# VH-VL binders against DNA topoisomerase 1 (topA), part 32

Target 1, 137 residues: DNA topoisomerase 1 (topA), of Thermoplasma acidophilum (q9hm08r4to140)
Amino acid sequence: FRIIIAEKADAGRRIAYFLSGGQVKSHRAKGTSYLEFEYNGSKTYLIPLSGHIVEADFESGYSDWNKIDLSDLIDARIVKNIKNKVAYQTLQAFRGKVEEIVIATDYDREGELIGVEALDIIKEGKEEIRRAKFSAL
Short names: E, the ipSAE of ESMFold2; O, the ipSAE of OpenDDE; V2, 0.75 times the mean of E and O plus 0.25 times the DockQ between their complexes.

## First folded at step 20 (VH-VL; framework fv_disitamab)

Design w2 (from v3 with light chain Q27E; at its last look DockQ between E and O 0.60; V2 from the best seeds 0.00; counts 0 for: pae E 2.1 > 2)
Fold by OpenDDE, look of step 20:
Structure w2 (fold): chain C 137 residues (1-137), chain A 119 residues (1-119), chain B 105 residues (1-105)
Amino acid sequence: as target 1 above (137 residues)
Amino acid sequence: EVQLVQSGAEVKKPGATVKISCKVSGYTFTDYYIHWVQQAPGKGLEWMGRVDPYSGETRYNQKFKDKATITADKSTDTAYMELSSLRSEDTAVYFCAREPWLRGYFDYWGQGTLVTVSS
Amino acid sequence: DIQMTQSPSSVSASVGDRVTITCKASEDIYNYVAWYQQKPGKAPKLLIYAASSLQSGVPSRFSGSGSGTDFTLTISSLQPEDFATYYCQQSESYTFGGGTKVEIK
C-alpha cells in the first residue's frame, strides 16, 4: 500500500478527496489518525501532520540556557524529542509495512524539514519514495 | 445510535450572554468535529464555527469570531457555544452538527436551540 | 471566502417530477460539495457528499453531479416526502448555498 504525508489537516483532506473522488474513510484514535482510500488501484493512507513531529533539544543538563556557558552548549549532544505524539505513533504504526511513501508537505523549506522528519520515522527498508507538490491541488 | 442533544430554548435581553450545549452519544466524542450552524427565522443555514474535541482547536466564521465562543468538554461528551452581547439579530435557531474527521460534511445534527433576543 | 450561489430559490413541482437544483461555487472546489434536505422545524439531513456520493439510507432517486464550480442535485422522481428545502454546502470552508424550497404545485 501507499502512504501520503500531508503537512496540514486541510491539505490532507483536499488531497484525499481529490485522489479518491470522495470515497474516503476516516480513522481517528489514540495514536492513529489518518484517511484511507483507493488511488490508482492501490490502497492509500493519508497522514496529515500538524507541523513538526520532532524538535531538536540538548541533552539533560543543558536545557537551562541561563545556567550554562555557551561553550558548553557547543559540546552538548543534540537529542530529538517527540513534539507530536499522535503523528509519531501513527507513522510508527505503518513502519515496515508501506511500499510507497509520498511526501506531500508544503513545497518550501519548512515543508521539506517536516517531510524529512516523517521519512525518518516511517522509512525502514527499500520503500519507494516520492515527492509531490501539494500546491498543484 | 448516534445522537446530538441540545439544550432548551433561551430567551434573553439585549446585551446578555447565553451558553447552549450539545451533548453527544452513540460514538466516540473525540473522533469527530462539532460544528455550530445558525438559522435565522425563515432564512438559510450559516456556518458559525467548529471545535475539535480531541485537541480543543477551534475555527470560526469571521462573521461570528467576536460573537461565538465554542468549546468542548471531553469528560461529559458535550460541546458548547456561548453567544455574547446578544442583539435582536442573534434571534435564531442554532444547530450543532457532527463532521466525520476531515470529511467536510455534517452527517448528524442536533435538534436545534432557539435563542430569542427581545427587549 | 468561497461563495455558493444556489438556484432556483424555489420550485413548484408535482409528485413524479424530475427536480434539478444547481449550485455554483465562486472558485474551483473540485468535488467538495454536500447536499442537505431540511423540513420545517427539523434539522438538516445529509443527502450527498463529495458532490456525488449518496449518504447511507438516502433513496436512490437522489443524485449529485458536478465538479469544479458547477454542481447539481437531482431528484429523478419527486415523492410526497421530498417537499422540503435543500441546501448545498462546500466542504472547504463550510459555506452553504441560499437554499431551494421544493413545494407542491
Scores: ipSAE 0.511, ipTM 0.846, lowest interface PAE 0.8, mean pLDDT 92
Fold by ESMFold2, look of step 20:
Structure w2 (fold): chain C 137 residues (1-137), chain A 119 residues (1-119), chain B 105 residues (1-105)
Amino acid sequence: as target 1 above (137 residues)
Amino acid sequence: EVQLVQSGAEVKKPGATVKISCKVSGYTFTDYYIHWVQQAPGKGLEWMGRVDPYSGETRYNQKFKDKATITADKSTDTAYMELSSLRSEDTAVYFCAREPWLRGYFDYWGQGTLVTVSS
Amino acid sequence: DIQMTQSPSSVSASVGDRVTITCKASEDIYNYVAWYQQKPGKAPKLLIYAASSLQSGVPSRFSGSGSGTDFTLTISSLQPEDFATYYCQQSESYTFGGGTKVEIK
């Protein structure tokens, strides 16, 4: 089946309605949120991200600049923290279960980064990945 | 049994603020948007705005953007709408209603709260 | 945003009559329309969603049709409890039509 990654719930709904002709199911339960519909005979799920999923941070113990030596900071690990738990959990629920991933976030620097964040969470490496624009909706 | 129970009728003077509550039961509060709808006496329905109780994100009808503030408290399963700087034309019944997330329709409604603004 | 023009504003009808109510959207909204019934002093009640899907517990004499910009609510045989005001709503930005009052003739 196909996953479409959209930015913002309203935009995602419009994409789903455009592709399905209005035959869309919405799912929101148990920390997940996605839309379900048929497109070109294939089951399709759309996950709206509503902004960034993760953010960069330092490993614990390096967050207090007043207490650490700057030479130790050079060796610090950078980790990612989950900013949007619903988006993360939804992407994780579909990880490894999809054939095609379509990135339909906005065509700007922020949208491209959000798309990459989603891919890093959901892909296992054998999926077909495409970039699509639906801004005409 | 899905229920949306609103706070009781209010009488306010011009310039005052009112906060209407909408307590839900019988379903998972954060799974559904909560909307607010105005109905002036003898008039039709007018959509005011919504809140996503999960995230707190709101969307407003531009007409009400500076009048209404919509919030949700997921610890008490209660949505609120605050109306500020009340004027006589704000006299209306106000309904809360739920939307299955992004389905676009309101399947359950509160009983309505009459707000009367009089000098 | 999308305007919903509902007509007629009122209908005088007798029990047993077929009643039709129309809504026109200012742009294509696919099937993204709901219909509500409201009796005086009560909250609206959902009748139809997605233009033609009947809500659970709603009598089958109610039906909805249309797609794109033109939508219709039909009551096939009006009953005494159907005298009420009916509203369409477009589901993209939640705008209601002006309402149609169905009155006893």
Scores: ipSAE 0.474, ipTM 0.797, lowest interface PAE 2.1, mean pLDDT 86
ESMFold2 (binder alone), look of step 20: mean pLDDT 93; pTM 0.953

Design w3 (from v3 with heavy chain Y108S; at its last look DockQ between E and O 0.52; V2 from the best seeds 0.00; counts 0 for: pae E 2.01 > 2)
Fold by ESMFold2, look of step 20:
Structure w3 (fold): chain C 137 residues (1-137), chain A 119 residues (1-119), chain B 105 residues (1-105)
Amino acid sequence: as target 1 above (137 residues)
Amino acid sequence: EVQLVQSGAEVKKPGATVKISCKVSGYTFTDYYIHWVQQAPGKGLEWMGRVDPYSGETRYNQKFKDKATITADKSTDTAYMELSSLRSEDTAVYFCAREPWLRGYFDSWGQGTLVTVSS
Amino acid sequence: DIQMTQSPSSVSASVGDRVTITCKASQDIYNYVAWYQQKPGKAPKLLIYAASSLQSGVPSRFSGSGSGTDFTLTISSLQPEDFATYYCQQSESYTFGGGTKVEIK
């Protein structure tokens, strides 16, 4: 089946309706949120995001900027914290089960970064990955 | 079993504020958007805005974006709408309603709250 | 915004009549429309969603049809409890039609 990553809930809904002609199921339960429909004979799931899924931070113990010397910062391990738990959990639920991933986030620097964040969470390396534009919606 | 229970009628002077509550029961509060709808005397229904109780994200009708502030409190399963700088034109019944996430229709409604703004 | 033009604004009808109410969207909205009934002094009640899907507990004399820009609500045989005001709503940005008051002749 296919996964489409959209940047915003309303944009995701518009893409889903455009591709399916209005035959869309919505799911929101157990910390996951996604849309379900058929497109080109394939089951398709659309995961709308609401901004960044993760954020860069330092390992616990180095997060207090007022108490860290610059030399300690050089040694600090940079980690990624989950910023959007629903998006993360939804992507994780589909990880390893997907044949095709379509990145349909906005065509700007922020949208590209959000798309990469989603890919890092959902892909295991066997998926076909595409970038799509739905700006006419 | 699904209920949306709104706070009681209010009488306010011009320039005041009012905060209307909408307490829900019989379902999972964070699974549904909460909307607010105005019905002025003798007039039809007009959508004002919504909140996603899960994230706190809001969306407003442009007409009301400077008038209304919509919030949700997950700890009490209650949505709120605050109306500021009240004018006589704000006299209306205000309804809350729920939308299954992104489904686009309101399947349950509160009983309505009359707000009267006297001059 | 997407405007919903609802007609007629009122209709006078007798019990047993067929009543048809129309809404026209200012742009294509697929089947993304709902219909509501409101009786005096009460909150609106959902009748139809997704243009033609009947909400649970709504009598089968109510039906919805249409797609794209033109939508109708039909009451096949008007009953005494059906005298009310009816509203369409487009689901993209939640705009209501102006309403149709169904009154006893």
Scores: ipSAE 0.498, ipTM 0.796, lowest interface PAE 2.0, mean pLDDT 86
Fold by OpenDDE, look of step 20:
Structure w3 (fold): chain C 137 residues (1-137), chain A 119 residues (1-119), chain B 105 residues (1-105)
Amino acid sequence: as target 1 above (137 residues)
Amino acid sequence: EVQLVQSGAEVKKPGATVKISCKVSGYTFTDYYIHWVQQAPGKGLEWMGRVDPYSGETRYNQKFKDKATITADKSTDTAYMELSSLRSEDTAVYFCAREPWLRGYFDSWGQGTLVTVSS
Amino acid sequence: DIQMTQSPSSVSASVGDRVTITCKASQDIYNYVAWYQQKPGKAPKLLIYAASSLQSGVPSRFSGSGSGTDFTLTISSLQPEDFATYYCQQSESYTFGGGTKVEIK
């Protein structure tokens, strides 16, 4: 099956409606929120995000910048923390099961970053990866 | 069976505030948006706003942004709409309705609540 | 804001007649249109979504068509229970049309 990653709910809806002709199913639960439809003869899941999934932070002990020397921060390890647990869990649920991943986040710097975050969570093997440009429908 | 049951009719004086409820049953409250729609006597339907019971996020018609406050209580499966600074023009039937997540239409409706504003 | 212009405002028809209601969007909204039926003193009922998808339980005499800016609801053979007011609604920002009252001739 195929997964399409959208950056926003409204964009996700528009993409789903466009590709499916309106025949869409909604799936929503804790850790699982996505749309399901048929596109080009294949089952497709559209996962709309709501901003960044992860955030970069310093390792424990370096989070309070007021108490840390800047020189120490330079040597501190950067860790990725889960910012959006629901989105993370949703994407993780599809990990290892996807044949094609379509990144349809906004075509700007922010969208690219969010797309990469999603891809890092879903991608496991040799999935086909595509970047889609959706401006406005 | 899916049901949206709204609170009863209200009669208010100008300047007053009213809060109407929409209690849902027969489905998972947080899987659908709850919307509110105004219908003045003998007039058409007008979208007011909605709440996502899952996240609490709300959206409003610009026309009603200062008139209506929409909330949802997950513990009671109930959505609310508060109308402030009531005027005679606010006299209408108000419907709650559910939207399947990210679908853009309303597949189930409450029975409506009449709010009458008169001096 | 997206405007929905619905026409006609009213139509008189007889049982068995073909009834057509039109809705025009102020901008291209693809197939993001729903249609509702409302009877006096009752809540609206969903008939069509995504411009042409028939809601479960709705008779097949109801159909929707259109894409872009022009949309149509058709009742192929009007039944006694179909006398009501009908509304279109765009799914982008939830604007309703002005409504069409289908009355008995």
Scores: ipSAE 0.590, ipTM 0.861, lowest interface PAE 0.8, mean pLDDT 92
ESMFold2 (binder alone), look of step 20: mean pLDDT 93; pTM 0.954

Design w4 (from v4 with light chain Q27E; at its last fold request DockQ between E and O 0.50; V2 from the best seeds 0.63)
Fold by OpenDDE, fold request of step 22:
Structure w4 (fold): chain C 137 residues (1-137), chain A 119 residues (1-119), chain B 105 residues (1-105)
Amino acid sequence: as target 1 above (137 residues)
Amino acid sequence: EVQLVQSGAEVKKPGATVKISCKVSGYTFTDYYIHWVQQAPGKGLEWMGRVDPYSGETRYNQKFKDKATITADKSTDTAYMELSSLRSEDTAVYFCAREPWLRGYFDSWGQGTLVTVSS
Amino acid sequence: DIQMTQSPSSVSASVGDRVTITCKASEDIYNYVAWYQQKPGKAPKLLIYAASSLQSGVPSRFSGSGSGTDFTLTISSLQPEDFATYYCQQSYDYTFGGGTKVEIK
């Protein structure tokens, strides 16, 4: 099956409607959320995001900038915190099961970053990865 | 059977606040959006806003942003809409409606709640 | 905001008549349109979603068509229970048309 990753819920809705002609099933259960439909004879799941899935932060002990020398921050390890739990869990749920991943995030710097975040979560290494542009939507 | 049951009719004075409830049954409350729609007497339907019971996220029609506050209580499967600073123009039937997540239409409706604002 | 212009505002028809209601969007909304029927004192009832998909339980005499900016609801053969007010609604921002009252001729 195919996974389509959209940057925003509204974009996701539009993509799903456009590709399916409106024959879409909503899924919101067990901590996961996605749209399901058929496209080009294949089962397709659309995962709408709401911006960044993860947020970069410094490890514990380096969060108080008033108490830390800036030079120490250079050596501080960056940790990634989950910002969007539902998106994260949904992507993880499909990890290792998907055949094709379509990144349909916006074609800008932000969209690219979000797309990479999503791929980092869902990609196992065997999937076909495609970048799709839905500029008309 | 899917049901949306709204609270009863309200009569309020200008400046007052009213809170309408919409209790749902027959489905998982958090799987659908709950919307509120206004219908003034003899007029058409106007979307006011919605709540995502799952996350608590709300969206409003700009026209009603300062008028309506929409909430959801997952523990009681009930959505609420509070209307503040009531005016005669707020006299209307208010409907709650269910939207399948990200589908953009309303497949189930409450019976409506008449709010009358009169001095 | 996306505007939905619905026409006509009212139509007089007889049982058995073909009734057509039109909704025009202010911008291209693809097939993101739903249609509702509302009877006096009752809540609206979903008839059509995604411009042309018939809601479960709705009689087949109801049909929807259109894409882009122009959408149509058709009642192929009007039945006595079909006298009501009908509304279109766009699925982007949930704007409703002004409504069309189908009355007995």
Scores: ipSAE 0.744, ipTM 0.894, lowest interface PAE 0.7, mean pLDDT 93
Fold by ESMFold2, fold request of step 22:
Structure w4 (fold): chain C 137 residues (1-137), chain A 119 residues (1-119), chain B 105 residues (1-105)
Amino acid sequence: as target 1 above (137 residues)
Amino acid sequence: EVQLVQSGAEVKKPGATVKISCKVSGYTFTDYYIHWVQQAPGKGLEWMGRVDPYSGETRYNQKFKDKATITADKSTDTAYMELSSLRSEDTAVYFCAREPWLRGYFDSWGQGTLVTVSS
Amino acid sequence: DIQMTQSPSSVSASVGDRVTITCKASEDIYNYVAWYQQKPGKAPKLLIYAASSLQSGVPSRFSGSGSGTDFTLTISSLQPEDFATYYCQQSYDYTFGGGTKVEIK
């Protein structure tokens, strides 16, 4: 089946309706959110994101600014923290199960980064990956 | 049983603020958007905005973006709408309503809160 | 925002009449339309979603049709409890139509 990554819920909804001709099922429960429809005879799931999925931070012990000498932060290790739990959990639920991943985030620097964040969570390396533009929606 | 219970009627002077609450029960608060709808006396329904109680993300009708502030507190299963710089034309009944995520319809509504702005 | 033009603004009708209310969207919204009933002093009640799907507990005399830009709510045989104001709503921007008041003739 196919996964489409959209940057925003409202944009993702418009993409889903455009591709399916109006037959879209919406799912939200237990920390996951996605749209389901058929496109070109194939089951398709659209996962809308709302901004960045992860954020940069320092290792534990470096996050309490009141206790840390600022000169030590230059040496601190950078880690990723989950910022958008719904997006993360939804992507994880599909990891390793998809044939094709389509990145349909905005064509700008932030949209490209958000798309890469989503791929890092969902892909295992065997998927066909495509980039799509839906500027008219 | 799904319920959306709003705070009681308010009488305010021009320039004041008011904060209306919408407490929900009988369902998982974070699975549904909460919307606010204005109905001026003798007039139709007008959508004001929504909040996603899970993330706190909001979306506003441009007409109300400088008037209304919509929030959700998932620790108390309560959504709020604050109206600022009240004017007499803000006199209306205000409804909260829920939308199953991105399904596009409001399947349950609060009872409405009358806000009267008089000098 | 997508505009919804609702017609007529009012209807005078008798019990047993067929009543038809229309909404026109300013652009293609597929089937992404809902219909509501509101009685004086009360909150709106959902009747129809996705243009034609009947909400649970709503009498079968209510039906919705249409796709694209033109949508219709039909009450096949008007009952005394159906005298109310009816609103369509497009679901992308949540814009309501202007309403249709169904009154006793």
Scores: ipSAE 0.609, ipTM 0.813, lowest interface PAE 1.4, mean pLDDT 86
ESMFold2, look of step 20: ipSAE 0.518; ipTM 0.800
ESMFold2 (binder alone), look of step 20: mean pLDDT 94; pTM 0.956
OpenDDE, look of step 20: ipSAE 0.731; ipTM 0.885
ESMFold2, look of step 21: ipSAE 0.555; ipTM 0.800
ESMFold2 (binder alone), look of step 21: mean pLDDT 93; pTM 0.954
OpenDDE, look of step 21: ipSAE 0.665; ipTM 0.874
ESMFold2, fold request of step 22: ipSAE 0.568, 0.594; ipTM 0.804, 0.805
ESMFold2 (binder alone), fold request of step 22: mean pLDDT 94, 94, 94; pTM 0.955, 0.957, 0.955
OpenDDE, fold request of step 22: ipSAE 0.564, 0.709; ipTM 0.859, 0.888

## First folded at step 21 (VH-VL; framework fv_disitamab)

Design x1 (from v4 with light chain D28K; at its last look DockQ between E and O 0.67; V2 from the best seeds 0.58)
Fold by OpenDDE, look of step 21:
Structure x1 (fold): chain C 137 residues (1-137), chain A 119 residues (1-119), chain B 105 residues (1-105)
Amino acid sequence: as target 1 above (137 residues)
Amino acid sequence: EVQLVQSGAEVKKPGATVKISCKVSGYTFTDYYIHWVQQAPGKGLEWMGRVDPYSGETRYNQKFKDKATITADKSTDTAYMELSSLRSEDTAVYFCAREPWLRGYFDSWGQGTLVTVSS
Amino acid sequence: DIQMTQSPSSVSASVGDRVTITCKASQKIYNYVAWYQQKPGKAPKLLIYAASSLQSGVPSRFSGSGSGTDFTLTISSLQPEDFATYYCQQSYDYTFGGGTKVEIK
């Protein structure tokens, strides 16, 4: 099956609406949130992210850049904190099962970053990855 | 049983503010959107806006963007709509309604709240 | 903004009659249309969603059809309890039609 990753819920709805012709099933319960529909003969899941999924920070002791040498930051461990739990859990649930991943986040710097965050969570290594733009919506 | 129970009728003077509530039961509050719909006396239905109870994210009809403020309280399973700077034309019945997430229709409704604005 | 033009604004009919209400969208919205019934002093009740899907508990005499821009609600055989006002609504951004009052002839 295919997964489409959208940046926002309303954008996700519009994408699903357009691609499915209105035949959409919604799933929102117990930490999951996604839409289901058929597109191009394949089962498709659309995951709206509602912005960033994670935020990056340094381990405790390295967060105050005014108190440490820049060279020390090179060796500092980066930790990722979950910002959007539902989105994270939804992506995790699909990890290792998806055949095609379509990144449909906005075509700007923010959208690219969000897209990468999603890929880092869901990608197993065997999936076909595509970047899509839905300008007609 | 799914229920949306709204607060009682309100009588206000022009310029006043009113806040009406919509308490839900019979389902998980955060799994559905809550919408508000206006119906002026003898008139049709008009969508005002909605809230995602899970995130607090809101969307408004441009017509009501400066009139209505919609919120949700997860701790009490209650959605709210505040109407500010009330005018006589704000006299109407206001409905809250439930939308299955991103489905675009309303499968359950509150009983409505009459707001009367008069001098 | 998507506009929904509903017609007729009112219709007089008798019990047993076939009643048809139409709604036209200002742009293509596929099957994203819902229909509601409202009786005086009551909240609207969902009848049809996704243009043709009958809501659970709604009598089979109600049906919806259409796709794209033109949509229709049909009551195959009007019953006494069906005298009410009906509204279409587009599911893209939630705008309603103007309503159709079904009255006793």
Scores: ipSAE 0.579, ipTM 0.859, lowest interface PAE 0.9, mean pLDDT 92
Fold by ESMFold2, look of step 21:
Structure x1 (fold): chain C 137 residues (1-137), chain A 119 residues (1-119), chain B 105 residues (1-105)
Amino acid sequence: as target 1 above (137 residues)
Amino acid sequence: EVQLVQSGAEVKKPGATVKISCKVSGYTFTDYYIHWVQQAPGKGLEWMGRVDPYSGETRYNQKFKDKATITADKSTDTAYMELSSLRSEDTAVYFCAREPWLRGYFDSWGQGTLVTVSS
Amino acid sequence: DIQMTQSPSSVSASVGDRVTITCKASQKIYNYVAWYQQKPGKAPKLLIYAASSLQSGVPSRFSGSGSGTDFTLTISSLQPEDFATYYCQQSYDYTFGGGTKVEIK
């Protein structure tokens, strides 16, 4: 089946309606959010991200600025934390179950970065990956 | 039973601020968008904006983006709309309503809150 | 934003009449339309979503039709409790039509 990654909920809804001709099911419950429809005979799911999924942080013990000697930050490990838990959980629910991933985030620096974040979470192997533009919607 | 219960009527003077609450029950607050709709006396319905209670993300009708601030508090299952710099033309009933996520319709509504702005 | 032009603005009708209300969108919106009923002093009540899907608990005398830009709400046999104002709404921008007041004739 196909996954489409959209940058925002409203853009994703417009893409889903455009591709399906208005036959869209929406799912939001239990920490997941996605749209479901048929396109070109294939079951298609659309996951809106609503911004960045992860953010940089310091390893445990360096995340409380009031307790940290600033000279120690030079040596601190940087790790990534989940910022958007709904997007993360939704992508994880589809991980390894998809044939094609379409990145439909905005064609700018932030949209490209958000798309890469989503790919890091959802892909496992030989998925077909495409970059698509829906700017007219 | 799904319920959206709004705070009571308010009387304000021009230039004041009002904050209307919409407390929900009977469903999972974060699964639905909360919208606000204005109805001026004797007039139709006008969409003002919405909040996603899960993320706090908002979307506004451009007409109201400098008038209204919409928020949600997950700890109390309550959405809020604050109206600033009130003028007499802001006198209206204000409804909250919920949208099943991205379905585009409002399946449950609050009872409405009358805000009266008079000198 | 997508505008919704609703007509007529009012209808004078008798119990048992068939009432038809129309909305026209300023651009194609597929079936992304809802219809609401509002009685004086009350909140609106959802009747129809996705142009033609009947909301749970709404009587079957209410029906919706249309796709693209032209949409219709029909009350097949008007009842005393149906005298109210009706609004269409397009779901992309959540804009409402101007309303149709259905009154006793």
Scores: ipSAE 0.511, ipTM 0.796, lowest interface PAE 1.9, mean pLDDT 86
ESMFold2 (binder alone), look of step 21: mean pLDDT 93; pTM 0.954

